# VHH binders against Flagellar brake protein YcgR (ycgR), part 8

Target 1, 263 residues: Flagellar brake protein YcgR (ycgR), of Thauera aminoaromatica (c4kar8)
Amino acid sequence: MAELSTPSPASPAPLDGGRGDELEKFTLRGARQILQLLQDLITHRGLITAHTGGGHSFMTAVLKVDEERGRVVLDPSPDPQANRRALAAPRLTCVTQLDGIRIQFPLVGLGEGQDKGRPALFAPLPAEMLRLQRREFYRLQVPLAHELSCLLKAEDLARKPVEVSARVIDIGAGGVAVVVPTGAAEFVIGGTLPACRLALPDGEPIELDLEVRNLNRQTQRNGTEQLRVGLRFAALPRAADTRIQRYIFKTERALNAKARGGL
Below, E stands for the ipSAE of ESMFold2; O stands for the ipSAE of OpenDDE; V2 stands for 0.75 times the mean of E and O plus 0.25 times the DockQ between their complexes.

## First folded at step 19 (VHH; framework vhh_7pa5_2)

Design s1 (from f1 with S59Y Y109R; at its last look DockQ between E and O 0.01; V2 from the best seeds 0.00; counts 0 for: pae O 13.2 > 2, placed apart)
Fold by OpenDDE, look of step 19:
Structure s1 (fold): chain B 263 residues (1-263), chain A 120 residues (1-120)
Amino acid sequence: as target 1 above (263 residues)
Amino acid sequence: QVQLVESGGGMVQPGGSLRLSCAASGFTFDYYAMSWVRRAPGKGPEWVSTISGSGGSTYYADSVKGRFTISRDNAKNTLYLQMNSLKPEDTALYYCAKDLGYSTWEFDRWGQGTQVTVSS
């Protein structure tokens, strides 16, 4: 009877800091953003894997954010040894997922105490939180209230430069999906569209290079055709990436609030 | 039940103007992009213009760009097409079409159409 070792749900390993430059664009450093994200984790009762080093981890949750004291309250492990490890660790790496987004943040200076008479772990608020939205796993559907458009610089069949205004239907950290009228331009998978303009609601359009990754032509029953174009951000300035991430975050929050009846 | 009723068509001379209207009912109008499609005699349907649910984005076929303007009044559940500088080749039955969604180019409902004839 071969004990089918139920693969222990592989505790999401912390992303190694070595990809530092690439991850910076996904790192939240704003105090308000951090507080909001922590609050979201509380609201959703997100389970957190806390890594203490040496291959050790325990499951925890954010119980409370104490803004006045600038600290986060964590649920201690039922394992006293895990708690000891956590307290002894110079850094706790917390990993979780919320709405398909990987969240990772460090906690330093852990202490133990009581919150409302219950054992708790305390740490200063994280200075940064990594929020990874992989396009292949997460796409924000652009809501009515947050309409996005993208001006595509493309070529027509005659290789004449044309500008096509495209409706953004979804957006992720890695790119956008847009819809355009059939025949508006010629798109080639793997081709680059330089100096396109993504219009976000928070300011001036973002200039960016886009790479065509997917083309989906659909013919409707009436014979009308549409083209869905999947586009990757080929060259995105850091500032632009930050804006995009901010938009996604803000929009997700708004959608969630609406879904909860708060709007 | 979704209803789309086009109006405003007629006969005009080349260079003339018409304003088409489409009265929409039976759905949340501002949640959906709306489009105009036309069908000339002996030809297949041709996309003319689309406007997003909010009205913030507009799209035009090259054949009508600069001459036609799509707009909507969400308070009145009405779609419009202002057609200027009309040409004989603009002669067609013009349909109001409801998109499948706010950001889709798929039409799930059509009106009966309004005839536009451009002739000298």
Scores: ipSAE 0.000, ipTM 0.241, lowest interface PAE 13.2, mean pLDDT 83
Fold by ESMFold2, look of step 19:
Parts: C-alpha cells; sequence; structure tokens
Structure s1 (fold): chain B 263 residues (1-263), chain A 120 residues (1-120)
C-alpha cells in the first residue's frame, strides 16, 4: 500500500560551498574550542538537524563528548531508515543554533554502537565547526517597491570605465547581490570595484568598495539575459554597517508582519 | 531573554488525552513559528508538529496526524498541543521550540520539557 505522509516544514539547510571562503574566518579548528562548543550544545540541549545528502535529514542531539576516545556521541533517530541513511552517508552535515548563533559542523566516519547499554551513533570529533551570528549568513530578499540600487564603477572589455546602475536583489551584512544587463560591464571573480554607491531608501548613498564573489547568468521568461553579480563589502565602515543592519531589521520585521496576517 | 516553559504533562492510560501548554516570553511571539518536539526514553529528538506565527498553517509528523492538534493563542503568548488517543509509544519528554519561521526551519532554543507517560 502507498505511503501516506503529511507535508513537513523545510529542514534547515547547510550553508553551501559557494560561500566557503567568506566563512573561513568563522571556522573553528582548535580542538579546545571545538570541545567547548560541543559541550555548550549538550548543556543547552541544542536540537540538531543532521543532513545525510539527497535532501534527507533527521533530528538529533549531542549526548556527550568522549574526549578520551576522541569522539562525539549522538542520539539515534527513532526512524530506522533515517539511521540507515546516516550510517551510509559519506558525511553528516550537522546544523543547529544556540542563542541566535548558527553552528554547522561535519561528521565523518559515523558508526553505530551502544553507550551505557543504549543505542547511539558515534563519530570522531569534527575537524572544524562554523560559528556564525545570524547577521553573517542571512540575506534579505529586497522588495521591489524599495527600489534599492547600487551604482557599480566597473570596466568594459577594453578596460575603460563604465558605470552600471544595478538593482539590488538581496542584501546581508557581508554583501549584496545585484542584477545587470548581460554585457553591461566585465566582471571578474575576485576583482574589486572601487567607490561603488549603494542607495538605501533613507539617507545618502553609501560609498564602498565591492569584491566580485560570483557570477550567474539568468535567462528571463522572455529570453532576455541578465547577470547576477554577488558582491562582498570590503572594509565596511561601522556607520555604513549600522545603516545596512537597520534597513535589514526593519524590512524583515515589516515583511514578517505581512506574512503573519496583517500586522 | 527568551524563555519557554512547558506544562500539562502527566500519566494517562492508553486512549486518554492530555493538553500541553508552553508559555513564551522574551521575544515577539507571533512573529515566529513554534514547534513541539519529543524525546522518548533512550532515543533522539523527534519532531511532532509546527504552527505558523499567525496560526494559519499547521504541520504534523505522520505518527501523530489525526490524533494531535497544535494551536496557539497569540494574545497570551501561549502554544498548545492537544493530544488525543494516546498510545504507549507517545511516552516522551515534550518540548516546545521557537522556530525562525523564514525560508528555512531552524530552532533557536527550546524549553525544559514536560513529561508525558502513557501506560496501563
Amino acid sequence: as target 1 above (263 residues)
Amino acid sequence: QVQLVESGGGMVQPGGSLRLSCAASGFTFDYYAMSWVRRAPGKGPEWVSTISGSGGSTYYADSVKGRFTISRDNAKNTLYLQMNSLKPEDTALYYCAKDLGYSTWEFDRWGQGTQVTVSS
């Protein structure tokens, strides 16, 4: 007989590898720091989403850290198939939060066994753990009505200066993503665009240097091509950071109020 | 300071009913989805149910669908779980959890839990 299931909320997704070098400075690799962070998860009873790949995940928790044997001990899932997928996975990507801090870490070499006579999952201590405030990974999808734009001071193929007014499609503490017409300028991943101007709705534009982090071509339904440019803020001044964070906070709360039914 | 306090657990016979409550403070309650999660003896946490910030959307694990009803009272900052037709396998420590309620399901923190025991 066919399995009947209820739709479930989307599981927390790992941060992808396209942001890996942006996240390196938030990666903990010291054994003492890793042990302390795992212990904090145990103490605060942190709920973990463990991703096994292929869109599958299960909920778990850290039961203990066995420093003597160099391993972490996890609760098994009550679903035997989730446990089998976890044991078969080449690695388990664990995602959780602690007081608004996102924590992500890989486990490799997962095995099953018993801890004090209870079933448990075991893995060597992770070699690294990401520890990010929400600000460092969150990207607000910018409402069209806000008309956010960024004036890019770029170059064409002949290395001649060109200014491109780009629509901002998302914004976070570390950067923006913009859309420009294909061919409007030449962008190089790793290249710096000096003295660009980010226009927020309430104040003068912010002058800042941007670094190109990714480029994606987008073909619209009508066949028109645009270029999505992921841009990192370089050396963002504190006042500019404050304005950006305030914009994100206020806009997010307004959007959440609409989603919750007319606040 | 975010605080979640569960109550309403207890011992019941199979087929019985219980209503769990979760009192929330320290955050704008109606901006966030809320979830119930349970931990049976010797097992890891199991997601039970989620309700949107407004209460307009509800989700249930297959193991409880049709027997449990999640609800919330945003005027009282309180989350509820009505549990009917309880079975021994529902025996667990039940926690409420603050959900971020955005594009991904992420729990910020959870309460101390309330024990539900179903036995003859």
Scores: ipSAE 0.000, ipTM 0.341, lowest interface PAE 13.0, mean pLDDT 79
ESMFold2 (binder alone), look of step 19: mean pLDDT 82; pTM 0.827

Design s2 (from m1 with S59Y Y109H; at its last look DockQ between E and O 0.01; V2 from the best seeds 0.00; counts 0 for: pae O 13.7 > 2, placed apart)
Fold by OpenDDE, look of step 19:
Structure s2 (fold): chain B 263 residues (1-263), chain A 120 residues (1-120)
Amino acid sequence: as target 1 above (263 residues)
Amino acid sequence: QVQLVESGGGMVQPGGSLRLSCAASGFTFDYYAMSWVRRAPGKGPEWVSTISGSGGSTYYADSVKGRFTISRDNAKNTLYLQMNSLKPEDTALYYCAKDLSWSTWEFDHWGQGTQVTVSS
């Protein structure tokens, strides 16, 4: 019985590389900038989620930047298996947040060693670091325990109006990702879905217009095909924005508390 | 085996009220969104309402909004539809449906339906 290690819902997922062009403007490649940002992470003792691939991640921190050797020192996981996975991974994707800014950077060439007599992980300095302001790009993974749904006003293949209740899988200030069964409606990238309703736990649904930005077909383990739809908020009233932000913060806090062994 | 059994239908006068129930079995009830769908004579199926697994989110067709209320008791594996201010246009066979996932249009299981007739 392979214990399907349910990925800890609390680990921020890396941003999908598919938005490569849009993310370029937020990517730091300057050596000095990278060093400064890493130093800031050290100063603030920021926790980093390190993704090793295959849905696995562990918590780490930047302990030191060695400019002379051109390397970064990371705190190893207390889990030896996580460290083994990290060392075996061709690429480590590190995700963190500093002052409300999401930071993501790759590490390649991870090695194990000792720093001042303590076990440590070593990697060459990242070649690039992505810095995204929270408001625009941070997406909260919606916990299964906290159902969030969106009623989509869409059209079927015959262009007949249909309403589809979709599960929200992630939410940010700029939009939501939802999952729908394949064939529930026809979605066109760039198309607008007017007068949709986002249901939040704290009150009445929010009426909003959504723009289809991404479509991904996913096959579930049970063989069922689902469509993941990335939706942008086309017109979001200020009051709605505030509610969404509040939800995100509240949920993040709850997830963090749970992760810390809190209720 | 998934079973859905609707009840509570009947004949009512315009402006009257009915409460439909659907007893569910054979699956983890609170894991799935549940829906009501109706079919009027000579018409195709019409989505009426959906409720999320936890009951925290509810959705209604515009035709029934403000008049109908969907609810569920997960402890009893029962889905409900409170129908108020009934109109002749609400006359239909009402089905309880288990959502395949979260779509109001894709259901993997349906009940046999309960007849609702609104007439003077």
Scores: ipSAE 0.000, ipTM 0.234, lowest interface PAE 13.7, mean pLDDT 83
Fold by ESMFold2, look of step 19:
Structure s2 (fold): chain B 263 residues (1-263), chain A 120 residues (1-120)
Amino acid sequence: as target 1 above (263 residues)
Amino acid sequence: QVQLVESGGGMVQPGGSLRLSCAASGFTFDYYAMSWVRRAPGKGPEWVSTISGSGGSTYYADSVKGRFTISRDNAKNTLYLQMNSLKPEDTALYYCAKDLSWSTWEFDHWGQGTQVTVSS
């Protein structure tokens, strides 16, 4: 069975749900800023992942900006099916990096055509572009062995206080995602959970306020249903931020060291 | 300043071999996965291969499996792509890319590329 390949590296996922008030401060909407950022991507030959939906994506690059017509011109994929998906998609979500800054922007109204006799994809200039330092968009997938947990101070269906110990599945500078048993508490998007406790391996639990940003029901391998809760840090003291960043850095370093001693 | 400099491209007949190199500087090389990406004439970029920071895990596009081998020499800060049984379809500008994580290809830096041309 040596002919079988390992899975392809994962494409970076778009920041789902677009912007909340947390992401707005990183969003460019000025036409001149957008044009300059697109030009920077052209100059540096930025490699872009374009998501077409349904878990599909393809690699592309910005060939040029047609400022007169208000359009961006993209490389088509060498895979004809990827091009067909892109043209059928109501929206492309483009994700790339420039000098350690994550850049994400939507393209709507994608069409095909030719640019100087070569196939190309065209879209109106994006109305917005998101620019995030790696620290603001990166989510460390928490190793199972770390057993990170977060004690949530939430409410049940009758709006009575309950405490729920939730397993942390990812963590970043701006928040965590946790899983809880379905029905353990009622969560409302936009709701706040004050004085929750995040347990990191070093030191005492961190007391922090969390805001519910998304909710998804999920089925585990054993058929058990659980609720994935996306939580934003509402107010994060500098000391807590430092501990979280240190955890992320040390864990990444340990994972990289393990890979160097690997297969 | 991060720099990635590719070399080793050239013209070769179908069935031939080439070995590409990428010299890396300006970052801690062995902390990062590295990838090869190619761009054929008139087409967009296509992922070719990725290797973990340690070199212990390698990944390949279906179109190159069994013919290409990615490797790295962390003592020399150099990434390699051994390309065997080359086909005209492999004609492209090949460039190396710094992967942001140990297992994904979200790239933050890439080189200028080295041209590979496979023709009779």
Scores: ipSAE 0.013, ipTM 0.538, lowest interface PAE 8.5, mean pLDDT 81
ESMFold2 (binder alone), look of step 19: mean pLDDT 83; pTM 0.838

## First folded at step 20 (VHH; framework vhh_7pa5_2)

Design t1 (from f1 with S59Y F107M; at its last look DockQ between E and O 0.38; V2 from the best seeds 0.00; counts 0 for: pae E 12.1 > 2, grease 25.1 > 24.2)
Fold by ESMFold2, look of step 20:
Structure t1 (fold): chain B 263 residues (1-263), chain A 120 residues (1-120)
Amino acid sequence: as target 1 above (263 residues)
Amino acid sequence: QVQLVESGGGMVQPGGSLRLSCAASGFTFDYYAMSWVRRAPGKGPEWVSTISGSGGSTYYADSVKGRFTISRDNAKNTLYLQMNSLKPEDTALYYCAKDLGYSTWEMDYWGQGTQVTVSS
C-alpha cells in the first residue's frame, strides 16, 4: 500500500493542553506507574489516536517500551504525510482507553528509526500520563425530545458575521458536539466563537465562548450533507458549569430510571 | 455509556469467508461514521473500511477492495464486515470504531476486538 490513503472524515480534536491545571489530580508522574501503564497498553493491544495539532491525527499503537534507552516505540502511519507531520510537531498527544478509563499522554522529541528491521517512531518516555474516570470524560447523549440547541456566532466565507442555530448531540463537562447544515458558516479547527448561547431546555440560555476542536462531514439518508462540530468550553464560569452539570445529572437520572423500568 | 462489542472472528482457510459484527450502544448510532480497523501481531493499526452514518457512502483500503463489504443496520445499532476470499495477510485483531468525535473529550476508537486467523 504505497498509494495515498483514501481521505476520511476529519479527525476528532485532541484534549486541550491548556486544561492540564484542572486535570492535575488525575495525572500520574511516577516512572514505575508510567512504565506499567504503557506495558498494559501493549498487552491489551490498545488503539491510540495520536494528535499532531491543527486537527490532524493518525492511528497508532505502542509496540514496545525500550527501558534501557528510556524510549517508547510507536507504529508509523502508512501515510507518509502523517509521519512527517508527527515528526515536525512539537508535541504528539496520544489518546486511548483501557478498561473504560481514558488515558492521555504527551510525547515530545519524536524521531524516526528502525525496530527489528521495520520502520518505527521513537520518543522518550512521557513524564506524565493522564487517567480519567467516566465522570471526567463522560458525554451525555442528548435526548431528541429536549431539543437542546446552541446559537453559534460565526462567520461566513466572506468573513461576515452569521448566526447559526445548531442542535446539540452530546454534552459533557468540557464541551458539546453540534450539527449544522453544510455551508451554514465557516468553521476552522482551533478557531474561537465568542458569545455563543447554549439553550438548556428549562432555563435561561448560557452565554459562553467556544473553541472549534473537531469538524466532520456526513451525508444523511435523505442525501442532505451536514457538518458535525466538536466545541470546547473556553473559560467556563462556575455558575455556567454548575447549570450544565445539573442538566447532565438530571437527564442521566431520568434516562437511567427509564432503562430500569424498560417498556 | 458508549459501548462497542465485536464478534464473529475465528479460524478460516485461505479463500474462506467470515462475517464480523459490532453491537453499538450508548449513542445515536446513525449520526456517526463507523470504521473497521485491524492490528496484526507486531504491527500497528491498519484502517480497513468506513461507512457513513446513513450507510450511503462506503470506503475501503486498497488491500481489501472487492473482497470486503462494510454495512450497517441502524435499526439494530449494528455494524458488519463481510470478508470474502480471505488471505493469510488478513490475519489480525479486528476492531470496530466510532470514527467521528463531536466533543473535546470523546474517544475516537474503542472495543476489545475479535480475532481473525487465516492459515493454510
Scores: ipSAE 0.000, ipTM 0.328, lowest interface PAE 12.1, mean pLDDT 78
Fold by OpenDDE, look of step 20:
Structure t1 (fold): chain B 263 residues (1-263), chain A 120 residues (1-120)
Amino acid sequence: as target 1 above (263 residues)
Amino acid sequence: QVQLVESGGGMVQPGGSLRLSCAASGFTFDYYAMSWVRRAPGKGPEWVSTISGSGGSTYYADSVKGRFTISRDNAKNTLYLQMNSLKPEDTALYYCAKDLGYSTWEMDYWGQGTQVTVSS
């Protein structure tokens, strides 16, 4: 009975610096804007995933913004080890969402202390906060009629190269979720699948590298077991990104039209 | 629009049981893993349990293992958490959370929570 290793929370790969220019338009740097956004997180009781690096993360929340001292107060983890990791980390990457908008911000200089007699984590206010609208994180559920597929180049248990045709069940700007037969290949979270091929309806397959981010075993109603694999686009050419975005937009529009009684 | 609505919270004595429910809408429910997270006063949020989209895989925090059971009814778009042998330390606001789908342990949506209080 292979002990299903608790999927190590794969640290959201820092949005690769190469997309830095594209992300700049979504980055808040104004002190007032940052403060307001942090206050909004407090008001809405936003849950934050704090990534400490090395595939480790813990959940936290903003408790308070101290404008006078220029610091943010966070809930500590109930896990002392997580707190130790956080304090040892040179940078904490905080990820959350508000009203469907993904928010990401770094914290540096984390310290521990007490707020009103309760244990708390303290950090200077973030210098920047990234706000990504839905379209960037939107996961389109692929209609069955579209039959999107992804050819995965993987390895079997014997480390023999295998190609697996996987059905794409959802797609977003950041990646795809696919389903494969159980045992078709061995997948490792954090592993890279190079030179995979994503088939879109609008043209030739897109060659791309995929990173395994999630593994989920599924049992179908008929008793057949399948594996859902969450895959991140590790290296996506701009042209491919444009095609994917176009497909998502077009499909979403079509689905909405259909929902409104449009053919 | 994605909506998650938790229910079933309340006050119970130590050793008691509660069953939480989360009604999900606005997305294909069985495509996504779902999780329970709890937040206690003075303690940061704590992951409680996760269930795969199909329900074939379940994961539990050590603190609740053997006492809590996560389940789902995909036909009803509902997530459940059966909590047995409740302890005072289980007192928290319990959130239902949707998995992002392509990342591990990232949530993109959560509800307003349901309060669970365990007290003598």
Scores: ipSAE 0.415, ipTM 0.763, lowest interface PAE 1.1, mean pLDDT 85
ESMFold2 (binder alone), look of step 20: mean pLDDT 83; pTM 0.837

Design t2 (from f1 with S59Y E106D; at its last look DockQ between E and O 0.28; V2 from the best seeds 0.00; counts 0 for: pae E 5.3 > 2)
Fold by OpenDDE, look of step 20:
Structure t2 (fold): chain B 263 residues (1-263), chain A 120 residues (1-120)
Amino acid sequence: as target 1 above (263 residues)
Amino acid sequence: QVQLVESGGGMVQPGGSLRLSCAASGFTFDYYAMSWVRRAPGKGPEWVSTISGSGGSTYYADSVKGRFTISRDNAKNTLYLQMNSLKPEDTALYYCAKDLGYSTWDFDYWGQGTQVTVSS
């Protein structure tokens, strides 16, 4: 019985400082807006992944916003070790979603205490909250007819360079999910695959660097094992981004038209 | 639009069993790993189990290992959690969550949850 190792929590890709200007458009800094968004998270019982660094994370939720004291109250982890890590971390990166919109915010100055006699984590209100609209995180399910592929430059178990042709199953502005045969290459979460080639229907393949963010083993009905790999675009040229966005938009429109009986 | 609807929760005695279901719609179900997460009163959310898109791989929290079984029917777009040998500490709101595919516990959608109460 192969001990299926618990998937190592992939650290959220640090918001690459280089896209700072683009992210500013989606960053809320207004106190009222921040409070409202936090209240919305409470109302919708938002599940939050809190990243403490070093590849560690735990799930939490906002319990309360204390406006008078200027603090947010969070659920502690059921894992005492996670709480210790959180308290020791200089910064907590909180990631969640609301209505399909990705929300990310930092918390600093985390402390522990009690809220209404229950253990809780406390932090000052975040100074900023990133709200990424659907466009940035939308994942288009790639139609089978399009047969998108990505040539991955990876290494095998012997660290020998290998090229693996992977089928793209979904694509978004931030990355792709692909499937590869099990054993085709060795993938490490957080690892970079340089100079990969994404094949779109509209032209020449796009060369890009990919970061491995997720690994999921799958067994097909026929008994064949495959690996689903979640990949982030590590370095995407602007022209490539435009092409990807265009493809997504065009495909989505076509799918919607078909769903409406137009095709 | 992605929708996840949990069902099957209820009240059971210690040692009892429940089967939770999650009906999924609005996405290609078998492309994504699915997870169960639970939230008990006064405790933060806790990961329970994950199943790969194809169902070939399953993962469990140590607290439920050997007692819970995650499964899925991709033809029905349904996720299941068979819970056996239930304990009072299993009392929680159970959420079905869709894996975003970027990181562990990085979910882009979850349901409203179904309440499980284990009490004598």
Scores: ipSAE 0.406, ipTM 0.758, lowest interface PAE 1.2, mean pLDDT 85
Fold by ESMFold2, look of step 20:
Structure t2 (fold): chain B 263 residues (1-263), chain A 120 residues (1-120)
Amino acid sequence: as target 1 above (263 residues)
Amino acid sequence: QVQLVESGGGMVQPGGSLRLSCAASGFTFDYYAMSWVRRAPGKGPEWVSTISGSGGSTYYADSVKGRFTISRDNAKNTLYLQMNSLKPEDTALYYCAKDLGYSTWDFDYWGQGTQVTVSS
């Protein structure tokens, strides 16, 4: 066990904290609700990714809830380094899914101890738990053949307007992710791009305002650099939302039919 | 809805081999990365291996690298784990997990698991 390493691929990231006001509706703060949700995680053997900061995380599970002492008991990692990082971190951000429902919650004040003679991690009950249904966080991976694009109204290095046609790589109820050549425009996290146009196959492009939520530079195998831009819909008209959901549903059904229909 | 059913576990001697399978249904299989996770008695869960949706990229925990091989057959919606040179510390319940695709390794569904026991 001491020779085991952390997972090689990056662990799942928490939902963007900049969505705080949009997520408040889905945030549970009632003690009864929190205890029940933690118990559901125990019953279903939920796999939890616990983020310690700096891009580090480890896998854990809730072993029990001690309601009388107001604390939650977690599996320690088999990796001692992960446990040390967890104990040193000012907070753990725990992320999991149960039957398509995303659950996220912070733990602060983590301590190490024993539970029935076995090592365990302990923390006070979380003050809040985020609970989102699939619709609220799901992102369809856009088939390349659909060639979905989004015309971005952005600025260059000289602060002059530029229009960038960006390929959409995923789409959900709350936004899209796109790729553009590095240097095509200047993007700033928190910046707004008004009057962008999202082209769906089933009609006229949708005009919408976008907010930059994340930026990730990536290098293709051929050495070409591109920028992945995560974009949130700032205000989405009802008709636009309906078209996006219809596209997602129809595309997912078509892909599922191909995967199953011939066999 | 989503169903993941593991099979292929059993008892083997140290140095032996097993091949695990995971039958998937209820989602577009080739759009999602898939992982194997194991839980030994009295221990927390441990990631073992991950394969991309297309099968073009594979990842392994250091403890299994060189001994285990993850693969998938997207026409059959099936995930595999070939385990060679098994050791007693590989004894665990092995289950497959579906990645949501928002980020690498965000698991939203997992199976009941198949038991692997390596004993002399």
Scores: ipSAE 0.147, ipTM 0.624, lowest interface PAE 5.3, mean pLDDT 81
ESMFold2 (binder alone), look of step 20: mean pLDDT 83; pTM 0.839

